# VH-VL binders against Cytochrome c oxidase assembly factor 8 (COA8), part 39

Target 1, 167 residues: Cytochrome c oxidase assembly factor 8 (COA8), of Homo sapiens (Human) (q96il0)
Amino acid sequence: APERGAERRDTAPSGVSRFCPPRKSCHDWIGPPDKYSNLRPVHFYIPENESPLEQKLRKLRQETQEWNQQFWANQNLTFSKEKEEFIHSRLKTKGLGLRTESGQKATLNAEEMADFYKEFLSKNFQKHMYYNRDWYKRNFAITFFMGKVALERIWNKLKQKQKKRSN
Key: E = the ipSAE of ESMFold2; O = the ipSAE of OpenDDE; V2 = 0.75 times the mean of E and O plus 0.25 times the DockQ between their complexes.

## First folded at step 7 (VH-VL)

Design y7 (from f123 with heavy chain S104T T106Y; framework fv_ebronucimab; at its last look DockQ between E and O 0.16; V2 from the best seeds 0.00; counts 0 for: pae E 11.4 > 2, placed apart)
Fold by OpenDDE, look of step 7:
Structure y7 (fold): chain C 167 residues (1-167), chain A 122 residues (1-122), chain B 111 residues (1-111)
Amino acid sequence: as target 1 above (167 residues)
Amino acid sequence: EVQLVESGGGLVQPGRSLRLSCAASGFTFDDYAMNWVRQAPGKGLEWVSGISWNSGSISYADSVQGRFTISRDNGKNSLYLQMNSLRAEDTALYFCAKDRYFLTGYWAFDIWGQGTMVTVSS
Amino acid sequence: QSELTQPRSVSGSPGQSVTISCTGSSSNIGAGYDVHWYQQHPGKAPKLLISGNSNRPSGVPDRFSGSKSGNTASLTISGLQAEDEADYYCQSYDSSLSGYVFGTGTDVTVL
């Protein structure tokens, strides 16, 4: 029996898609939505002659992606859990079972669920504010490094042209 | 083997400076945020400072803000803590701790060094 | 408050279950930040025991479990063993401090 390799559960953040593009890819690949975060992961292309600046940009993008994946994976799980708990608690309070007479999962009406959403948003407001702040900071940093990489590439192209003219 | 080794601790007088070092091995150092956590003798754990993989994000506890400086050299797989204006209350075992992931806001520390003792006394 | 509140000590007999609470505020646990737990034996470095409220790293026995509700997280040790005698710390992030916070620590004694 082939030893089912111990899934190294600890090596990847629990919310990062294991999407792996073809090895011969020369561009970034977008994977399917992650089952937890619902965000589509990007597999970043690594050039053979990646400059230190390009590498820094790539790492920053990767880190930011992972950060986003983890945040939303956790947020979605929390949301789902709290939603279910809310529904159950409310049904109990009403003296209703968790299932209807038809065997379907009992649900609350839109008005009752509006209360849940309001409370959830209120509870998580500060968390979302900090997320947004950090999101902007990260994206500004990424944009900044994108600019630097662009300049570096221009400079390198110019140097190559000068060398070709001198020969 | 993943390992963190702290050094630079010792006995110092109040107002003096000390620099701690942490040598990392067994993992890609520049992929992880790093932290300093301290523990006063017979006391609990106190987070001191954290630095992102690229040094782009740095944070300090209020107790050390303006006195301590965290830095890293990814080329040397090393983390540093420059401690200035040391006080008696800074007496502690200082641990180097690795973040489990590159993530902000959800950081757990999965690898710890054995710590280096800093004693601030007259 | 710069620390998460834990009971100072918890004790139990071998085979019993003990629970350690970790109470935070609206700026940390109550804000939805994850809680992590560490075990520290005397003279040793802390060891990550639970990450992300309930996740056990590899090598951590299944008798350790974590949960979180509201502003409080809990670590439960089922089937208490002599080797579980240690200090336990919860940890989270505090948005008001823009930093990590630890619990006050709990001394677990096996009677």
Scores: ipSAE 0.014, ipTM 0.571, lowest interface PAE 9.1, mean pLDDT 86
Fold by ESMFold2, look of step 7:
Structure y7 (fold): chain C 167 residues (1-167), chain A 122 residues (1-122), chain B 111 residues (1-111)
Amino acid sequence: as target 1 above (167 residues)
Amino acid sequence: EVQLVESGGGLVQPGRSLRLSCAASGFTFDDYAMNWVRQAPGKGLEWVSGISWNSGSISYADSVQGRFTISRDNGKNSLYLQMNSLRAEDTALYFCAKDRYFLTGYWAFDIWGQGTMVTVSS
Amino acid sequence: QSELTQPRSVSGSPGQSVTISCTGSSSNIGAGYDVHWYQQHPGKAPKLLISGNSNRPSGVPDRFSGSKSGNTASLTISGLQAEDEADYYCQSYDSSLSGYVFGTGTDVTVL
């Protein structure tokens, strides 16, 4: 359940996209997948007349995206590291080298890799449950501010209609 | 001019209560989660409790759960800690600390008060 | 009880570099939460030194740097100076506790 947000200013290495948005964009837009997290960052548009409430919502979305990208970047690195260690240990047990005769990395077949995937999922199940709990807490706050912004925008439209009727 | 000023510390007997206050100024208090952090004499920092910007999320360290109550009054820019059933182990300098933005538990404490000393002794 | 482990002390001569480790678990640093660092001189409140693993707030000298890999974060003080003699704490969020955890603290001594 990836977030659709990123701040352009870097606060953490894994939470920042290398991609730069178009200079004149007036909309949020989605960048390419981050190398480490595999999540697509959202690059948020900051309008000139952003209300204080809109700013709070944008910052919370940006902060949640950074948090989410950091979590998945770490999980992806851990997965890759442990996968290679598992392959290395099983190849060594079989008396095989880490590379084939052609110089490519040796691998295990899908049946052999099933033990790794099961073990990895089991080890990380509780961590993902805690991640989900915190993700829901963050989404509650975001939804609350989204509702407040929506009401603010409706109210402003109604006030603009009232002012258009006056001279 | 950003400041956090703690008050309400003192000497109390075990089993008694104290209420700590933290007055905030120089920033928009209700934008930020707030925390209490304590430090026993000669010891390290221990997080005590945190409260979200709207009091919708509150958490406590296991050592104080059920005895301490955190609260905030955004109209008065104030954070509170009601400490009941005090023990000798609660003796510490209590700091008020501002979370970086909005939601408790996710960011750095960028502003700290100077602390108020609580001593629990007979 | 702290979830984050730091060495009790480190020391170095003026001009040398020292590194402080901070090791967590799968419910805090290992869950992807950032690590923040604080400096505390005797009798003073803690001061935020590094946020978001590696970001330096304004007014913090660039000889302070931070990094994180896996369950471990590191604070490096390059070009150690006498004023760096202090206690240093790492801090993260712990999802199992729904709260913050601090490191055990490291006393940095300048020889």
Scores: ipSAE 0.000, ipTM 0.573, lowest interface PAE 11.4, mean pLDDT 81
ESMFold2 (binder alone), look of step 7: mean pLDDT 91; pTM 0.938

Design y8 (from f123 with light chain S95Y; framework fv_ebronucimab; at its last look DockQ between E and O 0.03; V2 from the best seeds 0.00; counts 0 for: pae E 8.1 > 2, placed apart)
Fold by ESMFold2, look of step 7:
Structure y8 (fold): chain C 167 residues (1-167), chain A 122 residues (1-122), chain B 111 residues (1-111)
Amino acid sequence: as target 1 above (167 residues)
Amino acid sequence: EVQLVESGGGLVQPGRSLRLSCAASGFTFDDYAMNWVRQAPGKGLEWVSGISWNSGSISYADSVQGRFTISRDNGKNSLYLQMNSLRAEDTALYFCAKDRYFLSGTWAFDIWGQGTMVTVSS
Amino acid sequence: QSELTQPRSVSGSPGQSVTISCTGSSSNIGAGYDVHWYQQHPGKAPKLLISGNSNRPSGVPDRFSGSKSGNTASLTISGLQAEDEADYYCQSYDYSLSGYVFGTGTDVTVL
């Protein structure tokens, strides 16, 4: 007996954007920047006669977008959180409040903030190196499948040309 | 329909070698990363090794580095684990597992075999 | 070998909710890597239960849910049933090991 799969309410890309492209679009759509990752999600077109190779390419691109959005959303939130914690800690050490006399958030000057930026980059150096490695692996795979799809399309055109000559 | 079947387990003396095989069916084998995961009797799961769809990226757990070799033959839809210099602590049920997506790295294992038992005793 | 930390055992009565924690480090869960969950009944192979922190594969009951915050992921079983009695494992990737890591495992008992 076939397993009755649960129908998902929404498909790819993940839940990073509320933009909804037209249902019968013939093009990929680029949505507004995601609030957390600051990346623009792509809403992928699914053609009516999508070949198995074309489906693999689309799914790989969707998966890569989800992976990339998750990484940068996490990194951006971590950066923002640690930046505020650093400012709070340094203001406390100086005996200052979190707000100025006018009620605005107190902050540190650029020289003081440079220590935070250096520490953050050093702390995350290896994580970003591994991200870059994985990013290149994914883009190479995408390029490989793009080449396979291009060859499939050339072969189909040659088949059509031979069919015209034979008919 | 989708199936992973491990074989090649057995009883072997310490210091000897054993080769595990995993036959895949019901899916396009060469589009997915593959992994070996083991479970010692009464213990938890331990990842052993993984190999990308084209064998271009291979990784091993520290406990097996230098002794085990993962490989795949996409023409035969088969995954292999060559286990050399076997130790008593390698005694476990060895599972073949399929990555959920095309590339390895941060993905789940969505299809598992039933496992093949490897017993290393003196 | 690096491991993600889980409670050894969790128990609950039928209909209750139980939560299993999975705690990692800055080189795995804390680095932003996804957490996946597996259910394993005695004598059987593991089954993927939750992927990508919170995504439920087709065929998995909606009483299973997952979340992640900081270095910790959680699996929640709402409306506990007798068939949920099994071992549960979390899994992630660790960049310092260039490999996958599993949690220590949690035995869920239905009272």
Scores: ipSAE 0.013, ipTM 0.606, lowest interface PAE 8.1, mean pLDDT 82
Fold by OpenDDE, look of step 7:
Structure y8 (fold): chain C 167 residues (1-167), chain A 122 residues (1-122), chain B 111 residues (1-111)
Amino acid sequence: as target 1 above (167 residues)
Amino acid sequence: EVQLVESGGGLVQPGRSLRLSCAASGFTFDDYAMNWVRQAPGKGLEWVSGISWNSGSISYADSVQGRFTISRDNGKNSLYLQMNSLRAEDTALYFCAKDRYFLSGTWAFDIWGQGTMVTVSS
Amino acid sequence: QSELTQPRSVSGSPGQSVTISCTGSSSNIGAGYDVHWYQQHPGKAPKLLISGNSNRPSGVPDRFSGSKSGNTASLTISGLQAEDEADYYCQSYDYSLSGYVFGTGTDVTVL
């Protein structure tokens, strides 16, 4: 189902107040969707005794999040700009103004817009393929490090249990 | 290392043309919009032109509209500025600048080149 | 070209706080577009200092802070140091120009 591209009115990027989780939080927080990327940012918890492996995992997750935010913000902005340009160019070609007689913003019909969407998807197909590839690579890496961290935690728990039994 | 390197600047006479180049390295060039910003000697910064990652969106400052053409070659990680009908007021250090999105919902120029000097004089 | 208005120069003693204003119009800052700040040392390229509402890139000291109210943005440098002597530029977007706009620039001197 083609995701109905909500007409994101280019409202001026009001500085979305970064949801700052409470300083005493011991867990990851999920913020509201970003205005441009539509992705919900995660504020990662930093343990007081973070292991080097845990730190590496956290950094990898942060980098991957930033990468995703950057990609989708840019793609959505590009989409919006190209869509507007397409509409304006088509209206101009038709000898139509940017506004109707009623003062409303002139728009194109669904068939004309279908041509835009088809062209846009075609032009961006390769980029989306690379994105998907890289997305999988990054997530596999994250999953791998999650496994390592899990093993480390198990090992540390076992050592602690042994030490308690020896005392 | 992320780097932008401008080239193509020089001394030209009014009415002549010049083409600037910017070579990008250390990042995925085709994921970012790119810009030209100039600075006249002893003056402030002036945005000149911007181009989206796929060249689908292009914009110019009024001062250069109709005279300058921004373009890019993503296969060569290069940004260009074709400057035609140069004027004395176009004399400036021209910077290549990379866009960056921030989670705060903002776009700013996070990477700059060192600039290339363009002097337009009779 | 519509430029954002900055004071020409601001000075302060080491350890003091200085504030640089950046005044726009209803088509840029007043339209709700965020303001960014750049630091430029003599003979150097500009460096991004503040993005939006007080977002600092990595490596930017905490003594730099940004704010915005109405059509005016402000950069505050607390605990002024000799190394802070530079030109500072605000930057925003203007929908009437369909492009980015810079401030006129402020020369910060450390006395």
Scores: ipSAE 0.061, ipTM 0.696, lowest interface PAE 2.4, mean pLDDT 88
ESMFold2 (binder alone), look of step 7: mean pLDDT 92; pTM 0.942

Design y9 (from f123 with light chain S95D L97Y; framework fv_ebronucimab; at its last look DockQ between E and O 0.01; V2 from the best seeds 0.00; counts 0 for: pae E 16.9 > 2, placed apart)
Fold by OpenDDE, look of step 7:
Structure y9 (fold): chain C 167 residues (1-167), chain A 122 residues (1-122), chain B 111 residues (1-111)
Amino acid sequence: as target 1 above (167 residues)
Amino acid sequence: EVQLVESGGGLVQPGRSLRLSCAASGFTFDDYAMNWVRQAPGKGLEWVSGISWNSGSISYADSVQGRFTISRDNGKNSLYLQMNSLRAEDTALYFCAKDRYFLSGTWAFDIWGQGTMVTVSS
Amino acid sequence: QSELTQPRSVSGSPGQSVTISCTGSSSNIGAGYDVHWYQQHPGKAPKLLISGNSNRPSGVPDRFSGSKSGNTASLTISGLQAEDEADYYCQSYDDSYSGYVFGTGTDVTVL
């Protein structure tokens, strides 16, 4: 009797697999790409003795990550919708059917799609400029706080060394 | 005639799951993005989820993200909404809505079903 | 805000003109997304009334008009009729929520 291979019904994991890093991890973890943004989320490590400055840095990084995730999720959605609309509108304008003779969806050629990309980029240029500006501002802020945290850690190490010498 | 017909609504307890279906007729279903929109009793409209014609793009409202799953079967002219971990606040009339393209970057809902009622109560 | 702001109710006498405002933000209407309007009678599904800020679909009376300026869209009903008594919703897209957004809805009453 041939063993009927249990078709693993790939139950589409409905849950955002919150990749929970192992509790004992002392480092940041990178998750799989988000299905909407295509960005890989970072799970930030939280030290047991997190300083207020370290906490501020972590929060800033988290907020920046969330901001990026939302932006790109939206951009990808917008892009996909506008692309579909462009194809349909162009076919209609040309008096072409939306279906080929074989019943497949009609598509535009690469040259025609180049027009879409140009138009899309033009339309979204200002939005992307603002994104880039804000991206730099956020990353500069993060870098600044990274520097402060580094200095704090150095200072704390020096104080510990002095205490050990005095005892 | 262009028509959308929702089904699968009912009374469920919190934490349970329900699957809604929408049957499309009178138009080329796989040419259009489809959406779910809900309306709580005596409340306004709330967009829930959208799916492109080829399922290549999917989006959810924050209120349902991680709990609901939109899907479609173009061969059956059907749209689905799998609702998991249902909450009392999910109680609403759920509409299936067809996208209409107007201008580049502009889309609206030109065809609506009559809705199917989902009640989440203990 | 997850919703566009509309007045809760607007009323007018038959033959009068009423205007419904729909106020958004820089992430939706102000981001350049078009505004659409829906009419919903009690116990009925919403019906597309205005698309693309000002476009009127076939079968929609000329007394309905839409406009958009800045972060605000407006629906004007001229020559108000008893049949115009309904809920009206504006709709757009919001970058911050990566999805469609509806207005809070306006109940139009004909006095």
Scores: ipSAE 0.013, ipTM 0.549, lowest interface PAE 8.3, mean pLDDT 86
Fold by ESMFold2, look of step 7:
Structure y9 (fold): chain C 167 residues (1-167), chain A 122 residues (1-122), chain B 111 residues (1-111)
Amino acid sequence: as target 1 above (167 residues)
Amino acid sequence: EVQLVESGGGLVQPGRSLRLSCAASGFTFDDYAMNWVRQAPGKGLEWVSGISWNSGSISYADSVQGRFTISRDNGKNSLYLQMNSLRAEDTALYFCAKDRYFLSGTWAFDIWGQGTMVTVSS
Amino acid sequence: QSELTQPRSVSGSPGQSVTISCTGSSSNIGAGYDVHWYQQHPGKAPKLLISGNSNRPSGVPDRFSGSKSGNTASLTISGLQAEDEADYYCQSYDDSYSGYVFGTGTDVTVL
């Protein structure tokens, strides 16, 4: 998957992160964006009579969400760290201070920042390739288990019809 | 192994200054934010100050704002706390602590030193 | 002063479960910030026990578990053992303070 727009989206306001789904819901719930990953977590429904396959599917989806949240939180921090490092290195090379005379962090112009983006993409290409590979692997596994759960539910429904017809 | 070693504590009169140091080893020091946490005798933990990997973000507890200055020298793998205008309530064991993740944030502190004692009394 | 409230002490018999609460406000836990837990034995530095509300670092026994709901986080020690006798602190971030905040601390006693 492409890089999410982490640099353009602020951390959610305080009140938004306190959203709690209703108790005893029949459906998964989507919460507010996580402050660090900028992803909306899914709050998974746990049915009363969850089959072993259904439980495995839910846990796989939960694990995949956690993995994805952790990746993007770390990527946002890495991007910010490497951006600051690049700016610092280029300001030092120019003989300029880290802060302007007004006390704000010094920055670089758009052409210089374009060099950062090129360098960042090059350094982090492998990391994003592994993320995309793992993302597809996890989503294929989830789809596979969704299919198995669907077949399980169809077969249970067919067994119930056969049982009632035999009465 | 990974360790943090604090030094520079001691007995000092109110109004005086003291400089704490923390030497890091066994990890890439300049990848991580660093913090000072203190514990007064018989009391709980109190966060004092934090500094990002490149010193670009610095924060202080209200109780020390304007009196303490956190700094780091990534070339020496060292964290510092300059404590000016010391007060009796600054008496505590001062711990150096590493953020678990890159940059300052709401992350946990996964590596702690054993602390250096600062006693402020007349 | 600490923003997060913990019970002063909690006790249990070996093999039992104890739960330590950590109650914050709308400016810290209630704002959605993660809660971390530390264990501190006498004369020792704190040790990270639970991070990110419920994540257990490598080397921490699986009898330690954490959760968070609303303004309150909980640390549960199941199968209490003698070495679990220590002080426990929760920690979060506070928007109003613009800094980290620790809980008041809980002394766990194994009977």
Scores: ipSAE 0.000, ipTM 0.454, lowest interface PAE 16.9, mean pLDDT 78
ESMFold2 (binder alone), look of step 7: mean pLDDT 91; pTM 0.937

Design z1 (from f17 with light chain N29D; framework fv_cixutumumab; at its last look DockQ between E and O 0.01; V2 from the best seeds 0.00; counts 0 for: pae E 5.3 > 2, unsure alone 72.7 < 75, SAP .517 > .496, placed apart)
Fold by OpenDDE, look of step 7:
Structure z1 (fold): chain C 167 residues (1-167), chain A 122 residues (1-122), chain B 108 residues (1-108)
Amino acid sequence: as target 1 above (167 residues)
Amino acid sequence: EVQLVQSGAEVKKPGSSVKVSCKASGGSFSGYAISWVRQAPGQGLEWMGGIIPFFGTANYAQKFQGRVTITADKSTSTAYMELSSLRSEDTAVYYCARSTGYWSEGYYMDVWGKGTTVTVSS
Amino acid sequence: SSELTQDPAVSVALGQTVRITCQGDSLSDYYATWYQQKPGQAPILVIYGQNNRPSGIPDRFSGSSSGNTASLTITGAQAEDEADYYCNSYDSSGNPYVFGGGTKLTVL
C-alpha cells in the first residue's frame, strides 16, 4: 500500500521575526511587519528586577502575540492561495489567459470576486468567530494582569516611602 | 462597475429616527461588508458600524451602540442604517461604503455612496 | 480607544514632495488605509495595506509605516491633490475602522 505522502500542510513557518532589538534597549521594541501575518512584532523589555507578576504579564503578552502572529500568517496564506486558485479557475472557465494582451495579470471584476469572498468567508466564518472570542479572552486576561502589576508597583512605592521615613 | 446608491436627504426633528438606505447597483453585496461612516459639517470621518449582509452580522462603534441599527436585505442588495433619538449633533452626511480586504492587508472601503445629508432641526 | 492623530493642515509647493503622517498605537500592529476627500465629494481610497494603490490612483501616491506611525507620501504634488486626507486603521478594541482627524493639504 503506497504510503500516502502526508500533505505537508504549508504551516506558515513560525518565523519569529529575527529582529533582535539592541541589547541595551530599556524599552519595548516594535519590529517591522511580519511577511506572513503583516503584523508588527513587539519585543518586550525585561527589567533586571522583574517581579513574578510582571514576568507573568510579559509571558502572557508574548504568548498572545505569538498566537496572533500564527493565526494571521495561516489565514493570509490560505486566503492568498484560495484567491489565486479561484481567479485562475474563473479565468480558465471564461477561456481567458492569466495575462492580458498588454502583459498585465488578468483579474476578475468586483462581482466575480464577491463570489470568492462569500465562499471564503462562509468557509472560515466559524474560525473567525473563535478567533474573535479567544482574542477578547486573551486581551481581558492581559488587562487584568496589567491592573495587578499597577497595584503591585503602587504598593512597592508606598513601602519604599515608609522605609525612608523610618530611617 | 459596482455603485452604491443612497436614499435622499432627510430633515428630522430632535428625538425622532432616521433610516437611510444603500443599494448596490451593478453588483451585489454578497461577500462584502457594508460600513456606515458619517461626517458632520466641517468635521472628520466617523465610523458608525458595519454589516456583513451574507451573514446578517452587524458591528457598531461604541459611541452609537444602542442608538444605531444596521440591517441588510440580500434579496434587494440594500443595506439600511437607522439612527434613533436624533440630536442636533447628528446633523451630518452619512455614507455607506463597501468594505473588503479580508484576512490580508487590512480592511478598506473601496466603493462609497454619494452620501445622504441628514439635518436635525427643531 | 486608540486614537489616530494627524496634523490638521500641511502645504506643499507644486511639483514638490509632501508627507502626511498618522500616529497611533494601533499602527504598531496594523497597516493604515488612506482616503482622499475633496469638498462636497465622498472619500476615495488612495492607499491600503503595504503601499497598495487602487486602480486609477496615480503612482505619485505611496504609503509607508514606521513604529506607531503611518505616512502617505505624494511625490510631485499636483494641483488636483489639494484635498483632505484621512488615515484609517483598527482600534485597540478591535473595531475595524478608526479614522484620524484628517489633514488638509494645500498645494501652493
Scores: ipSAE 0.021, ipTM 0.666, lowest interface PAE 4.3, mean pLDDT 84
Fold by ESMFold2, look of step 7:
Structure z1 (fold): chain C 167 residues (1-167), chain A 122 residues (1-122), chain B 108 residues (1-108)
Amino acid sequence: as target 1 above (167 residues)
Amino acid sequence: EVQLVQSGAEVKKPGSSVKVSCKASGGSFSGYAISWVRQAPGQGLEWMGGIIPFFGTANYAQKFQGRVTITADKSTSTAYMELSSLRSEDTAVYYCARSTGYWSEGYYMDVWGKGTTVTVSS
Amino acid sequence: SSELTQDPAVSVALGQTVRITCQGDSLSDYYATWYQQKPGQAPILVIYGQNNRPSGIPDRFSGSSSGNTASLTITGAQAEDEADYYCNSYDSSGNPYVFGGGTKLTVL
């Protein structure tokens, strides 16, 4: 099954305005959650001796991350805007103001908000179906290329056994 | 002591294919590579390709890319080499050889089969 | 060049020392492996890596390399050393395993 984007907060470095991996790194890095998507970006390692197959895999992973980041950034924005509009519309129907007596934003109770959630899911159902299909396709392709890279690396180890520095 | 036993001699027509087998006896060949080397009459040795049976990954010499297929059956300790679109210049003795294991220092062919003679004649 | 080049024939007097050479661009980076083949027989490994002999290969066989040249040296050549000798290595152009053309050693 497809894995949907999460809105959870995880082990993000607090107070960091910019994240820069070391100038020379042989590892992928996980950055803080993106402001809009709530997803932690991966900063992919680019080795100096990257094979064409390794480059293809890295680019596919980068493209998939960008696609995923964009989808959830857009969905989070749409969710926030439609939530506020739903609350505003329902408060007007009840004859209530947009603010409470204490000056805080008026909200709806959990039962009333359930109507928004159901309506939002229904309205966006087909978009999420296509997202899940495309996520599956992308993840399958990534897994396939990971296997091909692993096999390529095994043969490279045998070649290196004849190299004067290694053997 | 590992011994490589190859299939018998073949006589083939141009345009056909041949499949030679190479069975390891007296031990397994997992963790090793199996290489295929041919020698035309009166000529030198020519590496065609090889396979690492445990991983199922094969490499081929550029000259044979697209005509040779090398496979292995780990359960029977047998490797196969299939050469398609045969030509008269493919007449040769075809050797299989065990290349040293994944954990050894160096990559070299230390155990050889006796060879399989393939004759391509019209 | 990715090709491994060997002289086609070399002669040595019984008991004398002979060198069989193999030249190629890849030999600056990769060790050559040496195989002996007698008529009608499969090849056998005689030298691998820098200068390693498999069990059963006499001490009179040794290997060396300098620049783009690898050498097989036979000290005190014997009649049974009469054979074809092939060097083998990786090339720099993409072929993972290449043989030289072979050197026929004649022991006089």
Scores: ipSAE 0.051, ipTM 0.573, lowest interface PAE 5.3, mean pLDDT 82
ESMFold2 (binder alone), look of step 7: mean pLDDT 87; pTM 0.911

